# Miniprotein binders against q9bqp7: the designs that were tried, part 160

Target 1, 240 residues: q9bqp7
Amino acid sequence: VPQNWFPIFNPERSDKPNASDPSVPLKIPLQRNVIPSVTRVLQQTMTKQQVFLLERWKQRMILELGEDGFKEYTSNVFLQGKRFHEALESILSPQETLKERDENLLKSGYIESVQHILKDVSGVRALESAVQHETLNYIGLLDCVAEYQGKLCVIDWKTSEKPKPFIQSTFDNPLQVVAYMGAMNHDTNYSFQVQCGLIVVAYKDGSPAHPHFMDAELCSQYWTKWLLRLEEYTEKKKNQ
Key: E = the ipSAE of ESMFold2; O = the ipSAE of OpenDDE; V2 = 0.75 times the mean of E and O plus 0.25 times the DockQ between their complexes.

## First folded at step 17 (miniprotein)

Design Lh6 (at its last look DockQ between E and O 0.85; V2 from the best seeds 0.00; counts 0 for: pae E 1.8 > 1.5)
Fold by ESMFold2, look of step 17:
Structure Lh6 (fold): chain B 240 residues (1-240), chain A 82 residues (1-82)
Amino acid sequence: as target 1 above (240 residues)
Amino acid sequence: SKIWVYVTITAPSPEELYEIVKRIMRLAWEHGGEVWYVEIEGNEALILLTLPTEELAEKFAEEVRRLLEELGLRVTVTVERE
C-alpha cells in the first residue's frame, strides 16, 4: 500500500467519446523531459533480483555472440521494434497515404503475428501520443488507445523472440500501461478516459500474438504497484 | 521480510509446461506469495516469486517438488534470504 494513494480513474470524466470530436487519432507531442518518464522510473526501481536476471541474460549472450555480436544483436532487436511500431501507427492511422507508407514495414513476421488482434481493434482515439500526470509529476508516450473487442484500452505493442503466454512474462509492461492510463485520465489534452489495458506480444516468425487483456480491477491492482515504484523513485532522487 | 524463490522447470511439451507454470503460480498465490516474473524458453521455465515468510516458502517449495516428482519432471526450487 503506497503512502500517497491517488486514483487511476477520474470521476469527473466520461467513459464515452463525445460525438463532436474529430475522428483523427490524437498525437500529442512529447515536450517536457525535465520530469521523469514512466520508463525512467521503472528502470531506476528494479529489484536486485530483476537486475541479476537481466545481467545473467546479458552475460550469456555475450558468451555466445561475443561483445561485438551482442551489440549488433541488441541494435537489430531495437530497430525491429521501432519498425514494428512505425508499421502499426501507419496501419492504424486514417490519414496514411500510399506515398507516406514504407511498404517494407508491412512485410514482417511481427505484422503477420498481430493480424488476428487487429481484426478486433477499432475506434482508434490516440497513436504515439504523449501523456502527463501533472499531480504525480511523470510523463509517457503511449502506443495506442483504441477499442479491443468493444472495450476502450490503452494498448502497448511489444516484439519478442521468446513466447510470453502469461502477463507475468511481460516484466514491467503492465506497469507501463497503467501509468499511461492514469496519466491520460488526468491529462487536460484528453477529453475521455480509459479503464482497460491490453499488452500485445508479437512474434518474429508470424506465430499468433499473445494478447494480455487487463480489466479495470486488474488495472487498479497494477496501479497500486506503479504508485509504489514512483514513490521509490522519488525517495531515491531525494538522496542524490 | 519477504522470501525470494526461484523455480526452474523442464517439461516435455509447451502445453504441459504452461499448465505446470499455472499450477505453480496458483500455489504461490495460495501461500500468500507474489509472482514477479516468468521466463519461457523452449520446454523450460523460470519463475521468480516472493513468499511472506520462511515457513510458507519452505511449504511452497515442498509442494512444488512433490507435484513435479509425481509428474516425473525435473524441478529446481531455490529459496533465498534477502
Scores: ipSAE 0.538, ipTM 0.846, lowest interface PAE 1.8, mean pLDDT 87
Fold by OpenDDE base, look of step 17:
Structure Lh6 (fold): chain B 240 residues (1-240), chain A 82 residues (1-82)
Amino acid sequence: as target 1 above (240 residues)
Amino acid sequence: SKIWVYVTITAPSPEELYEIVKRIMRLAWEHGGEVWYVEIEGNEALILLTLPTEELAEKFAEEVRRLLEELGLRVTVTVERE
């Protein structure tokens, strides 16, 4: 049980969109602070088993591609992911920003992969927007807040060359999503709250993406795990 | 204390692999365990899960080995002991 328990949901906020919600998605810039990011917390609190799995993967890739080949591969994966997120932001942005759409960004297998998911996405509230949890002292940059099949979600877009048919295949991504949810729900820059999460795994070959929907109950379970990771991070920093 | 268990599986096809993975995940839950990570690549899968006791981990491991051997599938089950 976390020592510093904090709720993921804010009872003072409504799940219903207020009529006063701007028609334009929020894009709050990330402030450079001494406050750790969600990603940093997760990276620094990996279990021995997680580290082992990642190192095993790395060693296999180096054996197959060589050290230089692996570096190139990693760089390409990063670039592809970035382009994918840029393309999604462009797609999900209001029509007025459509004039600046680079058509080349839309011609990817990853974009093809998520088309069936995008059909169920509406009511975009935020895109590439910073969240801060003031009490728990962490920050993050969320990809998207929108309605998926009528439910308001924090949506996290991921690229993969490997199939991820199970939520357990997404490693710490569920923790990232709930961390963003909890921060947003208590960030004064947002007037609404989210109760659901969605991880979408897009594939390079254009095969249908896997959506991993997280209901309020599942989010609460992962929230507890997130709090434990955050505490571990905090303790490690005090001992350095 | 959680006991970590690694299960590696090779199946003849991805479709068969997915079904076997699901079955192993169910078995883990039936033994009071939690599936932590699933990696799938081609016809191979790695499942990382936890069980609450060494006894349960060993029973689980034996059951998984038996099940997969009966199916003629390649399996490795490793229980991490302190």
Scores: ipSAE 0.761, ipTM 0.916, lowest interface PAE 0.5, mean pLDDT 92
ESMFold2 (binder alone), look of step 17: mean pLDDT 84; pTM 0.810

Design Lh7 (at its last look DockQ between E and O 0.93; V2 from the best seeds 0.78)
Fold by ESMFold2, look of step 17:
Parts: structure tokens; C-alpha cells; sequence
Structure Lh7 (fold): chain B 240 residues (1-240), chain A 82 residues (1-82)
């Protein structure tokens, strides 16, 4: 159990939308500061076993591609992920429906992969929006807040060349989702809260994406793990 | 101290592979364990788990080996003490 427990949900907030709110999704700008990001905390607190598995994968890729081939591969994967997120923001943004969309942005197997998920997504309330937890002292940039099959979720979009049919295949992504959720639920820039999460893994070949839904109980379980990682990060920085 | 266990399996199809992975994760839960990571590569899977004791980890490993031998499938189970 964490020594500095803090609730993921805020009892002072409703999860019901305000009917008078505008339909334009929130996009809070990210402020660069000294407060650590969710991704930095997670990168700095990997277990020995996580590091071993990542190094095993890296060495296998270098053996097959060479060092220069691996650099090119990782650069291309990063660009594909960036383009995928740009395409999703465009698809989900009401302002983009009034403009010519970049056809190259929408041409990918990843976009085909998520079509069956997007049919179940509605009521977009935030896109590419900053969150900050002032009490726990961390910041992040969430991908999307929207309803999925009638449940308001923090949604995280991922690209993958390998199947991820289990939530356990997504490494630290569940911690990322709950960290964003906890920050949003206590951030004064937001007037509502979210109790569910969704990780959507899209595939390059267009195969149907795997959704990983996280109900409130599962989010609470991962929240405890996130708090332990944040505590470990804080202790590591104190000793450096 | 938790006991780390690595399981590597091969199945004839992805559908059969995923079902076997689910059965192994259930077995781990029944022995008080937790599934930490699952890697899928073609028709092979690597499963990383923790079990609460050496005794439970060895019992789990024996049951996984028996399950896969009954199915006629290849498996390796490595119990590691950190």
C-alpha cells in the first residue's frame, strides 16, 4: 500500500455532462515546467524484469536489422504513431469536419483498424488535453475523453505491429490511463470527472483493434500501482 | 518475497494460443499469483508472472507443464528467485 494514498475519484464532482456545455472538446494547453510527466515517472521506475524484456526486444531487432536499420525502424514507428494521433484528433474534432482533411493523414491500416471502435465512441469532451495533479505533483497530456458504449472514458490510442489481445500485453499503459484520470478528476480546468478507462490498440495491417475497457474497480486497482510508482520516483529523485 | 515465473508456449493457431494463455493466467490466479506481462509472437507466447511462494510457484509450474503435455503442445516454465 502507498504511504501517500490519495483518491482517484472526486466526490465533489458529477460524472454526468452539463447539458448547457458547448460541443467543442476541451484542449487545455500543456505547460512545460519542472513538474514530472506521467511518462517520465513510468520510464524512471521500470522494474528489472521490464528493463530485461525491453532490452531483449531491442537486441533481437538490432540482430535482424543492424543498428542503422533499427534507428530507421524506430523513427518510422514514431512517425506512424504521431500521424495516427493526428488523424484521430481530426476525425473526432467538429472543427475539422468543416475543412479539407489531409488524405494521407487518413490513409493507414491503423485508421482502418479502429473503425469498429469509433462507431461506439460519442460525446467527445476533450482531445489532446493537458491534466495536472497539483497535490500529487505530476502532469500529463491525455488523448481523448469520450463515451465508449455509453461509458465516459479516458481513452488512450496505441499503435502496434504485434497483437495485444490482453491488457497485460500493454505494459504500463493502464497506469498511464489512471494517472491521467486521477489528475483530470482533481484539475480545476475540468468541471466533470471520469471513472472508466479504455486502451485501444490499433494494428498496421488494418486488423480489428483490441479495446481494453477498465471499469472503476479496475481503475482503482491500477491507481494503487500508479501511486507506488510515483512514490518510488519521488524517493529516487530525493536520493539523486 | 515474490517468485518470478516465465512461461513460453507454442500453439497451432492464434485462437488456441489465446485460450491457453487465459487458462494459464487463471491457474496463476488460483495459486495466489498475478500475470504481469504477456508477449505474443506469431503462434508463440511468453508469459511473465509472480507467485507468492516457492512452493506455489513450483506447484503452478507442474500444473502448467501437465496441461500442455496433455494437449500435446510445447512449453517451457522457468521459476526464478530474485
Amino acid sequence: as target 1 above (240 residues)
Amino acid sequence: SKIWVYVTITAPSPEELYEIVRRIMRLAWEHGGETIYVEIEGNEALILLTLPTEELAEKFAEEVRRLLEELGLRVTVTVERE
Scores: ipSAE 0.639, ipTM 0.876, lowest interface PAE 1.2, mean pLDDT 87
Fold by OpenDDE base, look of step 17:
Structure Lh7 (fold): chain B 240 residues (1-240), chain A 82 residues (1-82)
Amino acid sequence: as target 1 above (240 residues)
Amino acid sequence: SKIWVYVTITAPSPEELYEIVRRIMRLAWEHGGETIYVEIEGNEALILLTLPTEELAEKFAEEVRRLLEELGLRVTVTVERE
């Protein structure tokens, strides 16, 4: 049980989407602070077993590609992910006219992969926006806040070359999503709250993306796990 | 303390693999455990699980081995001992 319990949901904020059509999605810049990011917390609090699995994967890839080949592969994966996020931001942004869209960014297998998900996405409220939890002292940059099938969600877009049909295949991504939710729900820069999460895994070959929807109950379960990771991080930093 | 369990499976098809993975995940849940991670590549899966006790981990391992042997599938179950 977390020693420092904090709720994921803010009872002072209305769950009702204020019918005001958000004219423009929020894009709050990330402030460079001494405050740890969600990603940093998760990376520094991985279990021995998680580290082992990642190292095993890395060693296999190095055996197949060589050290230089692996570096090139990693760089390419990073670039592809970045381009995918840029393309999604362009698609989901109401301000960008179709004419200003780099057509080359839209010709991706990853974009094809998510088309069926995008059909169910509406009411975009935030894109590439910073969140800060002042009480718990962490920050993050969320990909998207929008309605998915009529439910307001924090949406996290992921790219994969391997199938991820289960939410458990997404590693710590559920923790990242709920961390963003909890921060946003208590960040004064936001007037609304989210109760659901969505992880979308897009595939390079254009095969249908896997949506992993997280209801309020599942989000609460992962929130407890997030708090434990945050406490572990805090303790490790005190001992350094 | 949680007992960590690794399960590696090879199936004839991805569809069969996914079904087997779901069954194993359910079995872990029934034993009071949790699925931590699932890696899928082609017709192979690696499942990382936790169970509350060594006794439950061994029972789970035996049931998984029996289930997959009955199906004629290749399985490796490794229980990490503290």
Scores: ipSAE 0.824, ipTM 0.937, lowest interface PAE 0.5, mean pLDDT 92
ESMFold2 (binder alone), look of step 17: mean pLDDT 84; pTM 0.813

Design Lh8 (at its last look DockQ between E and O 0.93; V2 from the best seeds 0.00; counts 0 for: pae E 1.53 > 1.5)
Fold by ESMFold2, look of step 17:
Structure Lh8 (fold): chain B 240 residues (1-240), chain A 82 residues (1-82)
Amino acid sequence: as target 1 above (240 residues)
Amino acid sequence: SKIWVYVTITAPSPEELYEIVKRIMRLAWEHGGEVIYVEIEGNEALILLQLPTEELAEKFAEEVRRLLEELGLRVTVTVERE
């Protein structure tokens, strides 16, 4: 129960697609800012139980790979994620300016993994676009806004080497999605509103990706949790 | 009134594991609980949950142990009291 509740949806903005929207997906640039990002808020407000599970995983990896090996592994995972997002932006963009030069970006297990999801994605409205919630004072960079099976969604793409068949397997990703959604719905750079979310977990071996659809009710439930994390972050920084 | 519960399970296959995890999630919901995190690795799962009271957490734990023992599967359920 947040003390300072704020709605995820904007009552002054339509939840229907706006026919006058531009045909090219929005890409609002992320600017350097002193206000916290969604990911920073989430990282700084992990529960002791979440920290324990993450540290357990890190120690197992360090035992297997050594400290230098783990650092190399982490760097490679980050690079694979970056390349996956670049490939998806290229695939979903009506202007594919880098396709011939970077065809190897399109040949990966992760891209194979999401093919069945991409068939259900249409009407791309935004790609790699910044959002800011000026009232709640946080910023983010969303991956994609598009229709999935006829529902306009904030879509977050994730790579994983472990199966994530349940939305609860995606750690704080649902909070990330709803934080982006709430910010976008109250950001003056956007003329439309989104009420649904989608988390897509892609796999390195090309196995079919797991989609985790979030309808408006589920988004509202996670929004309440996001507000609690944001309040915790604010309280923690006030006392530091 | 926040009670953390950890459940670890091993199943013969990923498909059977996923079904068992879904049954445990339903049991948690029936006891007023919330599933916070599910980690899958091979045929093993770890489930982190919150239950609203110690009484409900213990009842949930008893039901989970009974379910897995009836299936002949290994399970560990830990209820955090502190």
Scores: ipSAE 0.576, ipTM 0.860, lowest interface PAE 1.5, mean pLDDT 87
Fold by OpenDDE base, look of step 17:
Structure Lh8 (fold): chain B 240 residues (1-240), chain A 82 residues (1-82)
Amino acid sequence: as target 1 above (240 residues)
Amino acid sequence: SKIWVYVTITAPSPEELYEIVKRIMRLAWEHGGEVIYVEIEGNEALILLQLPTEELAEKFAEEVRRLLEELGLRVTVTVERE
């Protein structure tokens, strides 16, 4: 049980999507502070078993591609992910006219992969927006806040070359999503709250993306796990 | 103390693999365990699980081995004690 319990949901905020036509999606810039990011917390609190699995994967890739090949591969994966996020931001942004969209960014297998998900996405409220949890002292940059099938979600877009049909295949991504939810729900820059999460895994070959929907109950379960990771991080930093 | 269990599976097809993974996930739940990570590549899967006791981990491991042997599938189950 976390020693420093804090709720994921804010009772002071309404769950009802204000029917007002979502104005321009919020894009709050990330402030460079001494405050740890969600990603940093998760990376520094991986279990020995998780580290082992990642190292095993890395070693296999190096054996297949060589060290230089692996570096190139990693760089390409990073670039592809970045381009995918840029393309999604362009697609989901109401300000960008179709004419201003780089057509080359839209000609991606990843974009093709998520088309069926995008059909169910509406009411975009935030894109590439910073969140801060002032009480728990962490920050993050969320990809998207929108309605998915009528439910307001924090949406996290991921790229993969491997199938991820189970939420457990997404490693710590569920923790990242709920961390963003909890921060947003208590960030004064936002007037609304989210109760659901969505992880979308897009595939390079254009095969249908896997959506992993997280209802309020599942989010609460992962929130407890997130709090434990945050405490572990805090303890490790005190001992350094 | 948490007991970690690794399960590696090879199946004849991805579809069969997914069904087997689902069965193993159910078995883990029945033994009070949690699935921490599932890696899938082609016809192979690696499942990382956490069980609350050594006894439950061993029972789970035995059930998984039995299930997969009955299906004629290659399986490796490793129980790690912290």
Scores: ipSAE 0.815, ipTM 0.933, lowest interface PAE 0.5, mean pLDDT 92
ESMFold2 (binder alone), look of step 17: mean pLDDT 84; pTM 0.816

Design Lh9 (at its last look DockQ between E and O 0.95; V2 from the best seeds 0.00; counts 0 for: pae E 1.8 > 1.5)
Fold by OpenDDE base, look of step 17:
Structure Lh9 (fold): chain B 240 residues (1-240), chain A 82 residues (1-82)
Amino acid sequence: as target 1 above (240 residues)
Amino acid sequence: SDIWVYVTITAPSPEELYEIVKRIMRLAWEHGGEVIYVEIEGNEALILLTLPTEELAEKFAEEVRRLLEELGLRVTVTVERE
């Protein structure tokens, strides 16, 4: 049980989508400061077993590709992910910003993969926007806040070369999503609340992406786990 | 502390693999466990899960081995002992 409990949902904010669909999605810049990012917290609080699995994967890839080949592979994966996010931001942005669409960014297997998900996405409220939880002292950059099948969600877009048909295949991504939700719900820069999360795993070959929807109950369960990771991080930093 | 368990599976097809993985995940839940991570590559899967006691971990391991042996599938179950 977390020692420092804090709610994921803000009772002072209404769950009702305010009728004013902002014509333009919010894009709050990330301020780099001494406050840890969600990603940093998660990376520094992995279990021994998680570290083992990642190291095993790395060693296998190095054996297959060589050290230089592995570095190139890692760089390429990172670049592909970045381009995918840029393409999605362009697609989900209002039509007035569409004139600057690099058509080359839209010609990817990952974009093809998510087409069926994008059909169910509407009411985009934020894109690549920073969130800060002032009380719990962490920050993050969320990919998207939008309605998915009529439910307002924090949406996290992921790329994979391997199938991830289960939410458990997404490693700590559920924790990342709820961390962003909790921060947004208590960030004064946002006037609305989210109760759901969505992880979308896009595939390079254009095969249909896997959506992992997180309802309010599942989000609450992962929120407890997030709080424990945050406490562990805080304790580790005090001992350094 | 929770007992960590690794399950590796090889199946004849991805479809069969997914069904077996789902079944193992259910078994873990029935034993009061939690599935932490599932990796799938081709016809192979790795499941990382926790169980609340060593006794439950051993029972789970025996049941998984029995189930997969009956199906003629390759399986390894490793219970991490403290």
Scores: ipSAE 0.792, ipTM 0.926, lowest interface PAE 0.5, mean pLDDT 92
Fold by ESMFold2, look of step 17:
Structure Lh9 (fold): chain B 240 residues (1-240), chain A 82 residues (1-82)
Amino acid sequence: as target 1 above (240 residues)
Amino acid sequence: SDIWVYVTITAPSPEELYEIVKRIMRLAWEHGGEVIYVEIEGNEALILLTLPTEELAEKFAEEVRRLLEELGLRVTVTVERE
């Protein structure tokens, strides 16, 4: 229960795009390096239990791979994630043709993994677009805003080598999604709002991705948790 | 204010593991708890959750141990006391 509650949705905005939809998704440039980012807030406010679990995982990996092996492994995982996001932006952009795309990006197991999800995605409104919550003063870079099975969603794409069949397996990702959603809904660069979220976990071996849909009620529940994390971050910085 | 509980499970297959994880998550909810994190690695799972009181946490832990014992499966349940 946050001390300073703020609504995730903006009642003065429509949750549907204008009838005269633009032909190009929004891509607002990221410009605010002083205001904390969503990922910074989340990283700085991890619980002791979350930190313990991550350190335990790290130690097991180091025992298995060695320190140099672990460093290389983590670097490769980050690179694969970046390539995956680049491929998705290319696939979802109406201005690119298949022949203009890097064929190696399109041939990954992660892209195979999400094909069944992409068939349900339409009406792309934003890709790799900055958001700012003008009242709560935080920023983010969302992956995608599009309709999924007829519902306009903030969509976050993740890669994983481990199965994530439950939304609880995605760690802080639901908080990330609702933080982006709240920021978009109160950002003057956007004329519409979004009330649903989607987390899509793609797998390296091409296994079907796990979608985690978040309706408005679930988003509101996670929004409360996000506000607590933002409060904790603010209090931590006040005491530095 | 909340009591933290860690559950680790090993099952014979991923399908059986997922069903057991779902049962444990329902048990947590029934005891007024909240599942914070679930990690799946092969046929093993880790569940991190909270419960409102130590009494409910110990009841939950006892029920989880009984469930897995009845199934003949390995489990570790630890309750964080402070």
Scores: ipSAE 0.497, ipTM 0.830, lowest interface PAE 1.8, mean pLDDT 86
ESMFold2 (binder alone), look of step 17: mean pLDDT 83; pTM 0.805

Design Qa1 (at its last look DockQ between E and O 0.02; V2 from the best seeds 0.00; counts 0 for: pae O 7.7 > 1.5, placed apart)
Fold by OpenDDE base, look of step 17:
Structure Qa1 (fold): chain B 240 residues (1-240), chain A 97 residues (1-97)
Amino acid sequence: as target 1 above (240 residues)
Amino acid sequence: SPDELVQSIEWLAKEVEELLRMGDLWYAAWMARMAVDFAEDLGDPELIAKVELLLAEAYIAAGDPRAREIIEKAKKIAEELGSPELIEEVEKVRKKK
């Protein structure tokens, strides 16, 4: 049970989009500050078992690829993920704001993978936009806020070479999503509230992406877990 | 195996990208540094440059002044490789600073 409980949803905000919401997706820049990011909190609060598994995986990968091969792989994965997000931002951005679409960015298995999800995405409110929770003192950069099948969601796009058909297979991603939701819902830069999350796992081979929808109830459950992680992080920092 | 390293780097890179998107810039940078270390261990200059750019992005996102040095390192590698694509990517990252 969190010691410092804070609600994920802001009762002062309407779930209904204000008619005055700009037609252009928000892109609030991430400010450089001493405030921890969501990902930093999650990473520094990984269990010993998770750290061990990651390190073991790293070691196996290094053994398989060599250190340079692993670096290349990591770089390629990062680059692929970056390109994927850039492509998605380009797709989801209004055409008038689109910088010259690098058509090459759109030619990926990952983009093919998410096509069926994109059909259900509309009403984009934010893209690659920073969120800050002033009371809980964390920040994040969310991928997308949009309607998925008519429900306003924080959407997080993931890339995978392996099927992740279950939300449990996305590790701490649900925590990330709800952390963004909670921050956005209490960030003064946003006039609206989100009640749902969506994790989309895109696949390199172009196979249909897996959408993991998180309703308000599931988000609330993960929010409690997020708060515990944040408390653990805060406690660790006091002891450093 | 080299393939395992590549997979690890790809995983790390995906994780870094995710972390960057998540705004966990510290862990993104940490993972990116690890990816750089692995890329260096693999000895693939192109991969090193790509992962250095990833690290640079993480540092840019974090406001870390070391981003400049990393970008310059990646640029040097890209120039040495004579890769127009990498040079373009370096310039794209530089513009984000």
Scores: ipSAE 0.017, ipTM 0.254, lowest interface PAE 7.7, mean pLDDT 82
Fold by ESMFold2, look of step 17:
Structure Qa1 (fold): chain B 240 residues (1-240), chain A 97 residues (1-97)
Amino acid sequence: as target 1 above (240 residues)
Amino acid sequence: SPDELVQSIEWLAKEVEELLRMGDLWYAAWMARMAVDFAEDLGDPELIAKVELLLAEAYIAAGDPRAREIIEKAKKIAEELGSPELIEEVEKVRKKK
């Protein structure tokens, strides 16, 4: 139970749909500062069991691929994820249109995987945009805010490789999403509020992506877990 | 160490149970598949069967047809071990399907 409970929703901000839609999605730049990022908080508060399991998985991959092979594997996964996010930002931006001959956007199995989800996405409000929780003092960079099947969501795009899943930092993805939601709801750069989350898992082979919808109740439960991690982080900083 | 791996798998199983209670069935199944992978790495048949049943519970709650194959895997292990407690646990989960 966190000592300093704080609601994920902003009680001073309207619960109804936002008053105006921007013509271009927001893209607030991420600034270098002293305030901890969501990913730093989560990394610094992993349990000993999380750390052990991640290290065990890493050693098994190194045994299979060799040290250099693992480094190459890790770099390729990162690059594929980066390219996937760049492609999605381009596809969802109203300032860019698909060229009939531009196959770079369609080369990835991940992009094929997500096509059926994208038809249900509309009203894009933010892309690759910084958020700051001005009261709880943390920052993040969210992938997308848009309506999914009529519900405004913070959307996180994830890549998954079958049959060799990459498990690094996978324990806490829902916490990351709700942390971004809370930050956006309390960031003066944004005039609207979000109550739902969506994690979209895309597959390299082009298999249909899985849309993991998190309604307000589920988000509230994950929010409590995020607040505990933030408290734990603060306690560690006091001891340093 | 083997003891740390057992403790970590048991911790992961408790996290899956919490996810099931929260109703996050997809993430519970995803984390349970991870627990099965580590239990297979350890090679402890009783632990493998227990986390497989947890995965099956997540699949059943989600209406995922993969529950059938996982239950059969756990059943084979329970019969091989001859554990009446584990056999009963398998049947309890199978009846939920």
Scores: ipSAE 0.748, ipTM 0.893, lowest interface PAE 0.8, mean pLDDT 85
ESMFold2 (binder alone), look of step 17: mean pLDDT 84; pTM 0.807

